# Designs tried in a protein design chat: VH-VL binders against Polycystin-1-like protein 3 (PKD1L3). Part 3

Target 1, 163 residues: Polycystin-1-like protein 3 (PKD1L3), of Homo sapiens (Human) (q7z443r523to685)
Amino acid sequence: TSLNMSTHQLTITVNVTSLEKSLIVSIDPDSPLLMTLYLGFQYQPNCTHFHLNITLPKDKVWQKDEEYTWVLNPEHLQHGIGTYYITAVLSERQEGAQQTPSLVSVITAVTQCYYWEIHNQTWSSAGCQVGPQSTILRTQCLCNHLTFFASDFFVVPRTVNVE

## First folded at step 7 (VH-VL)

Design b45 (from b32 with light chain Y94W; framework fv_roledumab)
Fold by ESMFold2-Fast, scan of step 7:
Structure b45 (fold): chain C 163 residues (1-163), chain A 118 residues (1-118), chain B 107 residues (1-107)
Amino acid sequence: as target 1 above (163 residues)
Amino acid sequence: QVQLVESGGGVVQPGRSLRLSCTASGFTFSSYAMHWVRQAPAKGLEWVATISYDGSNKYYADSVKGRFTFSRDNSQDTLYLQLNSLRPEDTAVYYCAKDEWGYYFDYWGQGTMVTVSS
Amino acid sequence: AIRMTQSPSSFSASTGDRVTITCRASQGISSYVAWYQQKSGKAPKFLIYLASYLQSGVPSRFSGSGSGTDFTLTINSLQSEDFATYYCQQYNSWPLTFGQGTRVEIT
């Protein structure tokens, strides 16, 4: 859904129920919008109190849809299962842009890489991890073995607040 | 510096109740999850319960579910663990422990002894 | 629940020895392992998180390694204050679980 960034920040709430999947956070602004995202576990993060952060849009991307996508793998979710909060803060570099309300779309999803395990006749994620070039539309799978694989995709229910 | 001080332990008969407290200082208490970990005499460490920074989420070990209740008062920087229907196997030193944003414990209190005996 | 098994349960060592304690998880837990030291009659002290990162103030003779299911704690050149019981702990999934402990005794 679309959110008004006229207050210069927004909050995204994500319930992580499994560390077997990676969390993908995608922000799609109406126009280029420099922002910093802060991750907190079980608390509302800010610029002085956070677990992880990222500045968007990303540079050095392979495809355009990666620019506003944050991939959080199990190793990034080191706090385990539970409620994560993401605070997005608009950069001061956009002085003047505040004269017009900015609308952003926020989508969160979970994904994981699976491959067919011949010996056990089942799908497995062992030896694979979701790569940083992943987006809500495609999953990059980094595997240490050669085999066919697939990924699943779920839209994670979220609560977003304009502050 | 960071300090955690437990109190409320004692000797009690099976089936009785006790209320443990832990007072915290030296950090922003309201920003961190908190934990209780116990250790029976001459045994290893056993995780008991975890409470989120705002008290909205709680996790309990299967051995204590339905009997123990974890709570916190962020205005007083205090944790509480209500121990109900105590059993001899609950005999242990109970430690209050601070989360370091990951469910591992960077600071521990000195512990308070709970003895359940007839 | 993820079972954490330490090896050995106890052993004797001398000051100056290099000692290694192992911890095995019953299933993959990535690098979500912490290590603690407990001296007789005292509360545990935090040593290592995320398998290999030393807490500030912990002597550099301590190191951790491993990922997946196999983890090790190494003390390079054991000192007199290192005789203690050591515990590993996983924080990959609920419930949180500890190893049974490894007791390092003076020879």
Scores: ipSAE 0.000, ipTM 0.497, lowest interface PAE 15.7, mean pLDDT 81

Design b46 (from b32 with light chain Y91F L96W; framework fv_roledumab)
Fold by ESMFold2-Fast, scan of step 7:
Structure b46 (fold): chain C 163 residues (1-163), chain A 118 residues (1-118), chain B 107 residues (1-107)
Amino acid sequence: as target 1 above (163 residues)
Amino acid sequence: QVQLVESGGGVVQPGRSLRLSCTASGFTFSSYAMHWVRQAPAKGLEWVATISYDGSNKYYADSVKGRFTFSRDNSQDTLYLQLNSLRPEDTAVYYCAKDEWGYYFDYWGQGTMVTVSS
Amino acid sequence: AIRMTQSPSSFSASTGDRVTITCRASQGISSYVAWYQQKSGKAPKFLIYLASYLQSGVPSRFSGSGSGTDFTLTINSLQSEDFATYYCQQFNSYPWTFGQGTRVEIT
């Protein structure tokens, strides 16, 4: 989905149907944009009423596609399944500066870290978290298992849109 | 070595409040979710609340929603559980517990006793 | 919420015995089960995660098995320090739930 940012804000609607996966929100602006995203459950959030926020682009990223990606793990979706609203608000600009409207691409997806569990011969996500450097193209998996070895660790990232 | 040290328990009348604290050491506190689990006298374990690693998200058991508030101070490696409108059925040992990135509890504090009686 | 039911509620045993504790989930939870040991007057101690993976420092006489709805904790040769209450916990689905506990008592 592509949206016009000429009003200096946009609203993204996400229908969350499962808390077994992490929600990935990716914004791809056609030009650099400083913005803050606000998350609300069953209501449209703003800068004074929200659950969570993040300022984009992110600092301390390895790859550029991480800069405008917000990773929301199940623990961040504390109201459970249902409709979440995300409001993106552009940073204040100096009075008198005329900005050209920017076009942004918005993609929402879900992902989970899966590894092959050798003992039980099945795919499992237990003991792993989707990391904050994840994007719609790749999933960072932070695993805390003592039984994993580099040669035995195999992850199949799954990305599913829930717009 | 991981240590969790709890404090703040006591004996109170129904309807009163208490504030529990848990001080953590031996791990990168700001990287882990944390939990409170309680155990009534001669009963089993009951999960009470979870707080995300950055404090932005909180989950509560239905029995305590609206009465208990979980918070954390990552600069002090400390957890807080504010207990309001206490009821006799809240009488329990309250444990602070460390998440192991999977919502199972690899380290536990010694527990602090909360007694609610008239 | 997923109900976790343990059996038996209590077990009388002697050192050297093989003890098996069972835990049943009210719905499928794959392998998302952890086991804890609690000695009288003490905090619980983590033993096993993902049904069968033993925590570092836990004696090898402890083992876990199972998947889906039925899980077991086995102690192959009971030692004096193993007399305790054992709890299973599911971490498949919020809210997190524990079994009611199984007491392993001295005969």
Scores: ipSAE 0.005, ipTM 0.477, lowest interface PAE 14.4, mean pLDDT 79

Design b47 (from b32 with light chain Q55E S56Y; framework fv_roledumab)
Fold by ESMFold2-Fast, scan of step 7:
Structure b47 (fold): chain C 163 residues (1-163), chain A 118 residues (1-118), chain B 107 residues (1-107)
Amino acid sequence: as target 1 above (163 residues)
Amino acid sequence: QVQLVESGGGVVQPGRSLRLSCTASGFTFSSYAMHWVRQAPAKGLEWVATISYDGSNKYYADSVKGRFTFSRDNSQDTLYLQLNSLRPEDTAVYYCAKDEWGYYFDYWGQGTMVTVSS
Amino acid sequence: AIRMTQSPSSFSASTGDRVTITCRASQGISSYVAWYQQKSGKAPKFLIYLASYLEYGVPSRFSGSGSGTDFTLTINSLQSEDFATYYCQQYNSYPLTFGQGTRVEIT
């Protein structure tokens, strides 16, 4: 869904029910938009109280859709299963003057790297992690072994509130 | 120091109700998820329910879903667990437990005994 | 639900012994395991999170290891205050589940 960031702040709620997979948070603004995302577990984060943060757009990306994508691996969700809150705060220093509110679309998804494990005849994620260049359309798999890979992907509906 | 004090346990007949309370001190109560965990006599630990920091999200074990209601009052630093339609298998010590940012429990109350018998 | 199986169910030991308790998950849970100590008549006490990280104030003789499905709690030199029941708990997914417990008893 599309949301208006007229108040310079956006709240995203993600209910994590499993740590088997990585969480992907994708923001698609209608124009370039400098922002910082803050992650909180079971509380609403802000710039002085948060567990993790990221500044978007990312620099040094390989593909355009990586610029506004935050990849949260299980090691980043070290607080476990439950409700995570993300606060997106627009930077007061934008490249241009913001005359009209920006519209943003927010998509969250989960993904994982799977490969066929011949010895046990099952799909396994052992020895692999989802890389930071992942997007909702492409999963980067960083593995310590050479094998055939398949990625698991699905999109979860999101509700976003503008503060 | 972090302290959790439970109350409200007792002996009741099957089908009756009890209301358990847990009063917290020594930490910013409104910032943490909280849990109830129970232990039947001479048995292991069983997770019962979780409530988010603001009370907007709640999770229940399947065995108690629809019968137990978890709530919190952040202005009083107090948790409540309403036990309805009690069954003999609900007999246990009920512990209030603090979340340590990840659904594991860094502080526990002393527990309150709930006995459901004829 | 993820089943957590502990072994052994009980362990007879003397002070100074090295005690090893195993916990197995029915499916992969990465490192999302916590360990607790419970003494008779008392509430559980938190020991370890993320499989291997010791809570502040827990003696260094305690250690945890493992990832995926196999996890171990080790007490390198058992002291008299360590005779207790130990529980593992997974927090990878709902519902939260505990192992059945391992009693460490004095010989």
Scores: ipSAE 0.006, ipTM 0.525, lowest interface PAE 13.6, mean pLDDT 81

Design b48 (from b32 with light chain S56E; framework fv_roledumab)
Fold by ESMFold2-Fast, scan of step 7:
Structure b48 (fold): chain C 163 residues (1-163), chain A 118 residues (1-118), chain B 107 residues (1-107)
Amino acid sequence: as target 1 above (163 residues)
Amino acid sequence: QVQLVESGGGVVQPGRSLRLSCTASGFTFSSYAMHWVRQAPAKGLEWVATISYDGSNKYYADSVKGRFTFSRDNSQDTLYLQLNSLRPEDTAVYYCAKDEWGYYFDYWGQGTMVTVSS
Amino acid sequence: AIRMTQSPSSFSASTGDRVTITCRASQGISSYVAWYQQKSGKAPKFLIYLASYLQEGVPSRFSGSGSGTDFTLTINSLQSEDFATYYCQQYNSYPLTFGQGTRVEIT
């Protein structure tokens, strides 16, 4: 879904129901848009009160769709399962345009890396973690053993609360 | 300092409704998620529902989904659990419990007994 | 849903004993385990979070350990007030689930 960031801020609500998967937050602005995202657990964060933050677009990425994607692994979701709030604040400085409304699409997804374990005839995630180059279209799997991998994820088109 | 006081329990017939309340004190109520946990006679603990700090998000156990409604009034530091279409298997002591930033429960109320019988 | 299995379901002990209660998750839950104590007719009391961190005011004779799927609650030098039912709870995944409880009875 598309949102207008003319007020320089938007809030994304994410319901984390499992810490066995990584959370992917993807923002797709219609034009380049410098912003900072703040993560809060069970409260709405701001620039002076937050658990974790990131500035988007990311620098020196390898794929274009990585620029506005934030990957949150279970170790980043240290407060456990529950409702996480992300506040996106438009930077007071913009490189291309200033005071211009922008349309922003927001998608959240959860993903995990799996490999087939022959001894147990089942899929396992042991020894693998989701990497920072992951996006809603592909999962980067970083594993400490040699094998082939698959990913499993669910896309939530909108988890945005603008109230 | 922290106190949670439940009320509203009682004896009702199957299919009827009941409203439970929980009044909180001793902490910043509006900053924390809150939970309801129940315990049937001589049985273990069963999580029932969770409500976010601002009431905008709610989770329910599958056994009560569609029948129970969780709400909160942050101006009055009060929780409500509306129990509809009650069944005999809903008979339990219902506890109000405070979240400690992680879906574990650092403080519990004394509980209120709900008995569903004919 | 993640099933939490406690062992044993009940046992008898004497004051001064070192007792251990085990909690096993049906899948990996990292360290997202809390422990509670419940005395007859009373509400549960919070003891431990993140598998090993004691709540303020809980006696140091209580300790927790474990990660992944196997967790242990240990009471070193059991006291008369420790005879109760103990529950583990996972908060790694929704829905939240408790173990069935371990009842510690006096010998």
Scores: ipSAE 0.007, ipTM 0.577, lowest interface PAE 10.6, mean pLDDT 82

Design b49 (from b32 with light chain Y91L; framework fv_roledumab)
Fold by ESMFold2-Fast, scan of step 7:
Structure b49 (fold): chain C 163 residues (1-163), chain A 118 residues (1-118), chain B 107 residues (1-107)
Amino acid sequence: as target 1 above (163 residues)
Amino acid sequence: QVQLVESGGGVVQPGRSLRLSCTASGFTFSSYAMHWVRQAPAKGLEWVATISYDGSNKYYADSVKGRFTFSRDNSQDTLYLQLNSLRPEDTAVYYCAKDEWGYYFDYWGQGTMVTVSS
Amino acid sequence: AIRMTQSPSSFSASTGDRVTITCRASQGISSYVAWYQQKSGKAPKFLIYLASYLQSGVPSRFSGSGSGTDFTLTINSLQSEDFATYYCQQLNSYPLTFGQGTRVEIT
């Protein structure tokens, strides 16, 4: 989806049907565009009424696809299943002149970390969470155990527990 | 097949300048951060500089700050390292390397030799 | 800057030996350590990331461990192609720093 940002904001609607996966929100403007995203549950958020926010592009990222990606884990979706609204508001201070209205592509995806648990003969996500360097193309997995992962994930151990 | 090819090295006298290039192929160059690493004869590896995917963010080793300038041309899949005010201690093989998520350098070029002597 | 110190700086070994190289950071760097192998006259080759994860295509005789400040690279049953210099690197913060290298020489 491509949208015109000439109105200085746009709204993204996300229907969350499960809290077992993380939500990835990716914004791809046709030229650099400073914005703030606000998250609301069952209402359209704004700069004075919101549950979570993020400023994009993220600073000090190194890969291109990280700059306009917001990772929302189940704990960030605090109101459970239902309709979430994200309002993107264009910053008053833009770096560089914006001569024409910017076109913005929005992609939303869901992801989760999985590994094969041999003892129970099933796929499990226990002890892992999706990390903030995740994008729609790559999932960063932060795990509190060291195990073999059967999928194409980048695995970062958070901690290892031994008794 | 990922490939990085460095060029521009040579023998110069102290105080002069050189411009090193690194041409990339086999991956989406414009999406990744890139690095320069050097190695003096019979010495270890020394990180020189890092540049973000779009060239807007750069880090330099203290030993080269103010003398070396890192840049990239994403339209040509090419990195540049401008070496100014060269000193004998800058004598080294210079490698370019591809970043992978900030956690490691997954591909390296074969290097180009810079010799600073009188 | 975070200083990375490797030990030993060099040692001689024979084919079939178990080789252990250690790397110590001057401050905590979690698991943000990579290991590289460099053969004479060649560019470095990536072996291990995040202290313990082996790069695809690297022989299973190589393994890494550690967290915080102390890290280890182990080569089980050294082969003739393993005689090289090994480097650790911290990627926790800028400036990025490498260890001074450990040269594994044939006896």
Scores: ipSAE 0.006, ipTM 0.533, lowest interface PAE 10.6, mean pLDDT 81

Design b51 (from b32 with heavy chain N57D; framework fv_roledumab)
Fold by ESMFold2-Fast, scan of step 7:
Structure b51 (fold): chain C 163 residues (1-163), chain A 118 residues (1-118), chain B 107 residues (1-107)
Amino acid sequence: as target 1 above (163 residues)
Amino acid sequence: QVQLVESGGGVVQPGRSLRLSCTASGFTFSSYAMHWVRQAPAKGLEWVATISYDGSDKYYADSVKGRFTFSRDNSQDTLYLQLNSLRPEDTAVYYCAKDEWGYYFDYWGQGTMVTVSS
Amino acid sequence: AIRMTQSPSSFSASTGDRVTITCRASQGISSYVAWYQQKSGKAPKFLIYLASYLQSGVPSRFSGSGSGTDFTLTINSLQSEDFATYYCQQYNSYPLTFGQGTRVEIT
């Protein structure tokens, strides 16, 4: 929901119940905000104690809504299932923005790329990864096969992969 | 620095049982599916069984269904394979192997030898 | 079950040779193939996933290619440490299956 950033930071709590899926953290500020997010497992992280971070908004995005989205794949959730804490710290230097109290919406979701596996008559995620261009509204699937039966997926074949 | 260490192999008569163990270190064990793969002397690799990250789902090769039981203890980072009603055809080196999100095996233990002979 | 057939079953090669090992699936498996190297008396070592992606730390002389039913492992310039048995494995569907192995021997 909406959180007040007048204290120059906010905390997001996420209970990860499965490492089969990727975690998507979306921040929707009412005006542009430069911030850094810090990830901690079972503790409140800060700028000197964390195991992953990201600066938002991202540049080099394909769609506008990617700017404030952090995609955490199972390999990034290296402490396993449990409670993760994210601390978002507002940057002291704001590019072209007034520094006033802001309300932001925070949405967390989990997603995975599934396709129907005809031979085994089941849904499978084998050979696919959730890509960094994923958002709350769509999942980027990076796969080396061409068959998908899930709507609203953004699919990029992996045979030509430019980091 | 992923390590998998198997133990529990030995020489047994047909119809007997053995319990194999595999101790894992260097990764978040509770987050990954795990596998057992075997190799008979001078033969190729044969997949035996898969267990999900939480132990709730298990898959077995047809040749061992009903005789072998796969389990895991996530608090001890340990896998177990209970081998019952052993047959000479079960003679093999048994490897535990780590899943890499797709049911291929990025790390293998050194293996433990099971010999079933009369 | 998906049968994986490797060819040749064995062959002799010299250091510096380019060697090619083929793996054929009995039905389409997209790119869900991994390759492993096994030296005598040792556990298998992971080389390649998704038919063509090299595991970190594996020398660049190893490469994989293919999709559908036909897959290839190539070693561009064989080194002395490369004499081993190589296995392909499909992970498209259960049961998981391996090829029978290709033994690369010193001439």
Scores: ipSAE 0.000, ipTM 0.476, lowest interface PAE 16.2, mean pLDDT 80

Design b52 (from b32 with heavy chain S31Y; framework fv_roledumab)
Fold by ESMFold2-Fast, scan of step 7:
Structure b52 (fold): chain C 163 residues (1-163), chain A 118 residues (1-118), chain B 107 residues (1-107)
Amino acid sequence: as target 1 above (163 residues)
Amino acid sequence: QVQLVESGGGVVQPGRSLRLSCTASGFTFSYYAMHWVRQAPAKGLEWVATISYDGSNKYYADSVKGRFTFSRDNSQDTLYLQLNSLRPEDTAVYYCAKDEWGYYFDYWGQGTMVTVSS
Amino acid sequence: AIRMTQSPSSFSASTGDRVTITCRASQGISSYVAWYQQKSGKAPKFLIYLASYLQSGVPSRFSGSGSGTDFTLTINSLQSEDFATYYCQQYNSYPLTFGQGTRVEIT
């Protein structure tokens, strides 16, 4: 769904129910937008009070869908399960003299890398993590061992406010 | 309809240079990574190089690294591959190919033939 | 580099046959495999991505399966336009690599 980002910020709400999976946050603006995302646990973050941040679009990516994707691994979700808030704030300096209000769509998803562990006859995520080049369409799996792999993926419902 | 049209191939002697071009139409060119893939006569496909959507990142096959240079002009929807210090083993049909959000190739050009011989 | 090995290298088949082509990666690549069809003198045509997802416009007789290191392309009821060389490609990591190709010829 599209949201109007004419007020310079929007807030995304994500309910994290498991720390065994990585959270993927994807923002798709209708035109290029320079923005910073701030992460907070059980509070709405801002530029002076946050746990983590990222500037989008990302630098040095290979494909357009990587530009506006933030990958948050369990190590980044350090406060555990519960409600996380993400505040996206537009930069005051936009490329190309962008003055027209922009619409953005937001998708959140969770994913994990699994491999078949023969001696236990089960799927395991040990020794693997979701890589930073992951998107909602592709999961990058970075593993310290050589085995068969699969990814687990599903969309997490979201609540969004435009501020 | 997506179209990719390569040009610039030809017959050259070892050590010479060629510049290949690929003109794209039918999609938002500036959003996608693009690739060059080659195929030697009666052989299989070999990936040559990838360029990011804005041209700021490039990756090359080890066999061509330091000799080939990939570039793009998003205002003209055009790709360029500069082939320097050509060797007989570079003889191949060169295809430009569109990335589909995953480093696989949903559309290919017709190819342009590069022959390196005396 | 990840080596992609196809089997068989070539074989003869008749219209109506069920055809199976196998592709094996030298290390785990999850489901990051695409398949292409190439007819003599033509550019390759995209068929399948993420091991099993069919490109829009590709006939439903084509299907892909597999995960990890072993992948399969199946053509359920071979048609005359399906005689071609088929290639698998991994896109798990650079450098991008293709299988050597499997040629499907008419008997």
Scores: ipSAE 0.006, ipTM 0.526, lowest interface PAE 11.6, mean pLDDT 81

Design b53 (from b32 with heavy chain S31N; framework fv_roledumab)
Fold by ESMFold2-Fast, scan of step 7:
Structure b53 (fold): chain C 163 residues (1-163), chain A 118 residues (1-118), chain B 107 residues (1-107)
Amino acid sequence: as target 1 above (163 residues)
Amino acid sequence: QVQLVESGGGVVQPGRSLRLSCTASGFTFSNYAMHWVRQAPAKGLEWVATISYDGSNKYYADSVKGRFTFSRDNSQDTLYLQLNSLRPEDTAVYYCAKDEWGYYFDYWGQGTMVTVSS
Amino acid sequence: AIRMTQSPSSFSASTGDRVTITCRASQGISSYVAWYQQKSGKAPKFLIYLASYLQSGVPSRFSGSGSGTDFTLTINSLQSEDFATYYCQQYNSYPLTFGQGTRVEIT
């Protein structure tokens, strides 16, 4: 879904139903757009009251689709399962003042790294983390052991409020 | 003192409907997610549904999804659970429970009994 | 769904006993476990969250421990008011699930 950022910010609602997987938040603006995202649990965050933040686009990326992707691992979701709110605030300094509101698409997904564990004859995520270069198209797996792995990918419908 | 008071239970035949209510007091109701948990006679606890603080997000147990509807009225500090297409296996005491910022339940109501039988 | 299995299902105890109730999750849930006490005919009462944190007002003879898949509720020196059914609950993943309960009966 495309959203018109006619105001200075937009709010994204994420329903976290499991702490087994990492959350991927992908913003796809129709043109370059400097913004800061703020994360809150059970409340709408702002620049003075938030749990975590990130400035997009990211500076050091390997693939272009990493630029507007925020990876939130289970340790970042410290309040457990429930409703998280993300407020995206446009920077007041966009290069070249722009009058036209920007259209953005927002996609959220969940992913996790799995490997076959011979001891228990099952798939496990132990010793692996989803890396910051992950995107909705590709999961980066950072493991402290050498094994074969697979990822699980699920796109989550989103509710967006503009104010 | 935090209080939750359920009402609306009763005896109904299979396929009928009931609406349960829960009135809250002693805390800022509009700041908290709320839950329904049920307990069949001589059985354990089973989570039924969760509603966000503003009512915009809802989760249901698979056994009740499509039949039960959770809602809230923050101006009246009241929860509603609409029970449709009731089945004998829905027979239980239904508790309304307050979330404590993490989806565990720090306060519970006294419960209201729903009996589905013929 | 994450299955929570309690052991034992029931047992008899005397005042002054140290009692231990175990709860096992079918998969890793970190420390996202709460414990509740339910007396006959009453609503459950909240005891513990995050596996080991005691709610204000709950007697210090209650304690919780564990992480991952194995969790324990301990009552040190059981009192007469402690005869009840105890439930564990995980809040790591939806659907929220409870153990089947452990009934502590008077001998």
Scores: ipSAE 0.000, ipTM 0.511, lowest interface PAE 14.7, mean pLDDT 81

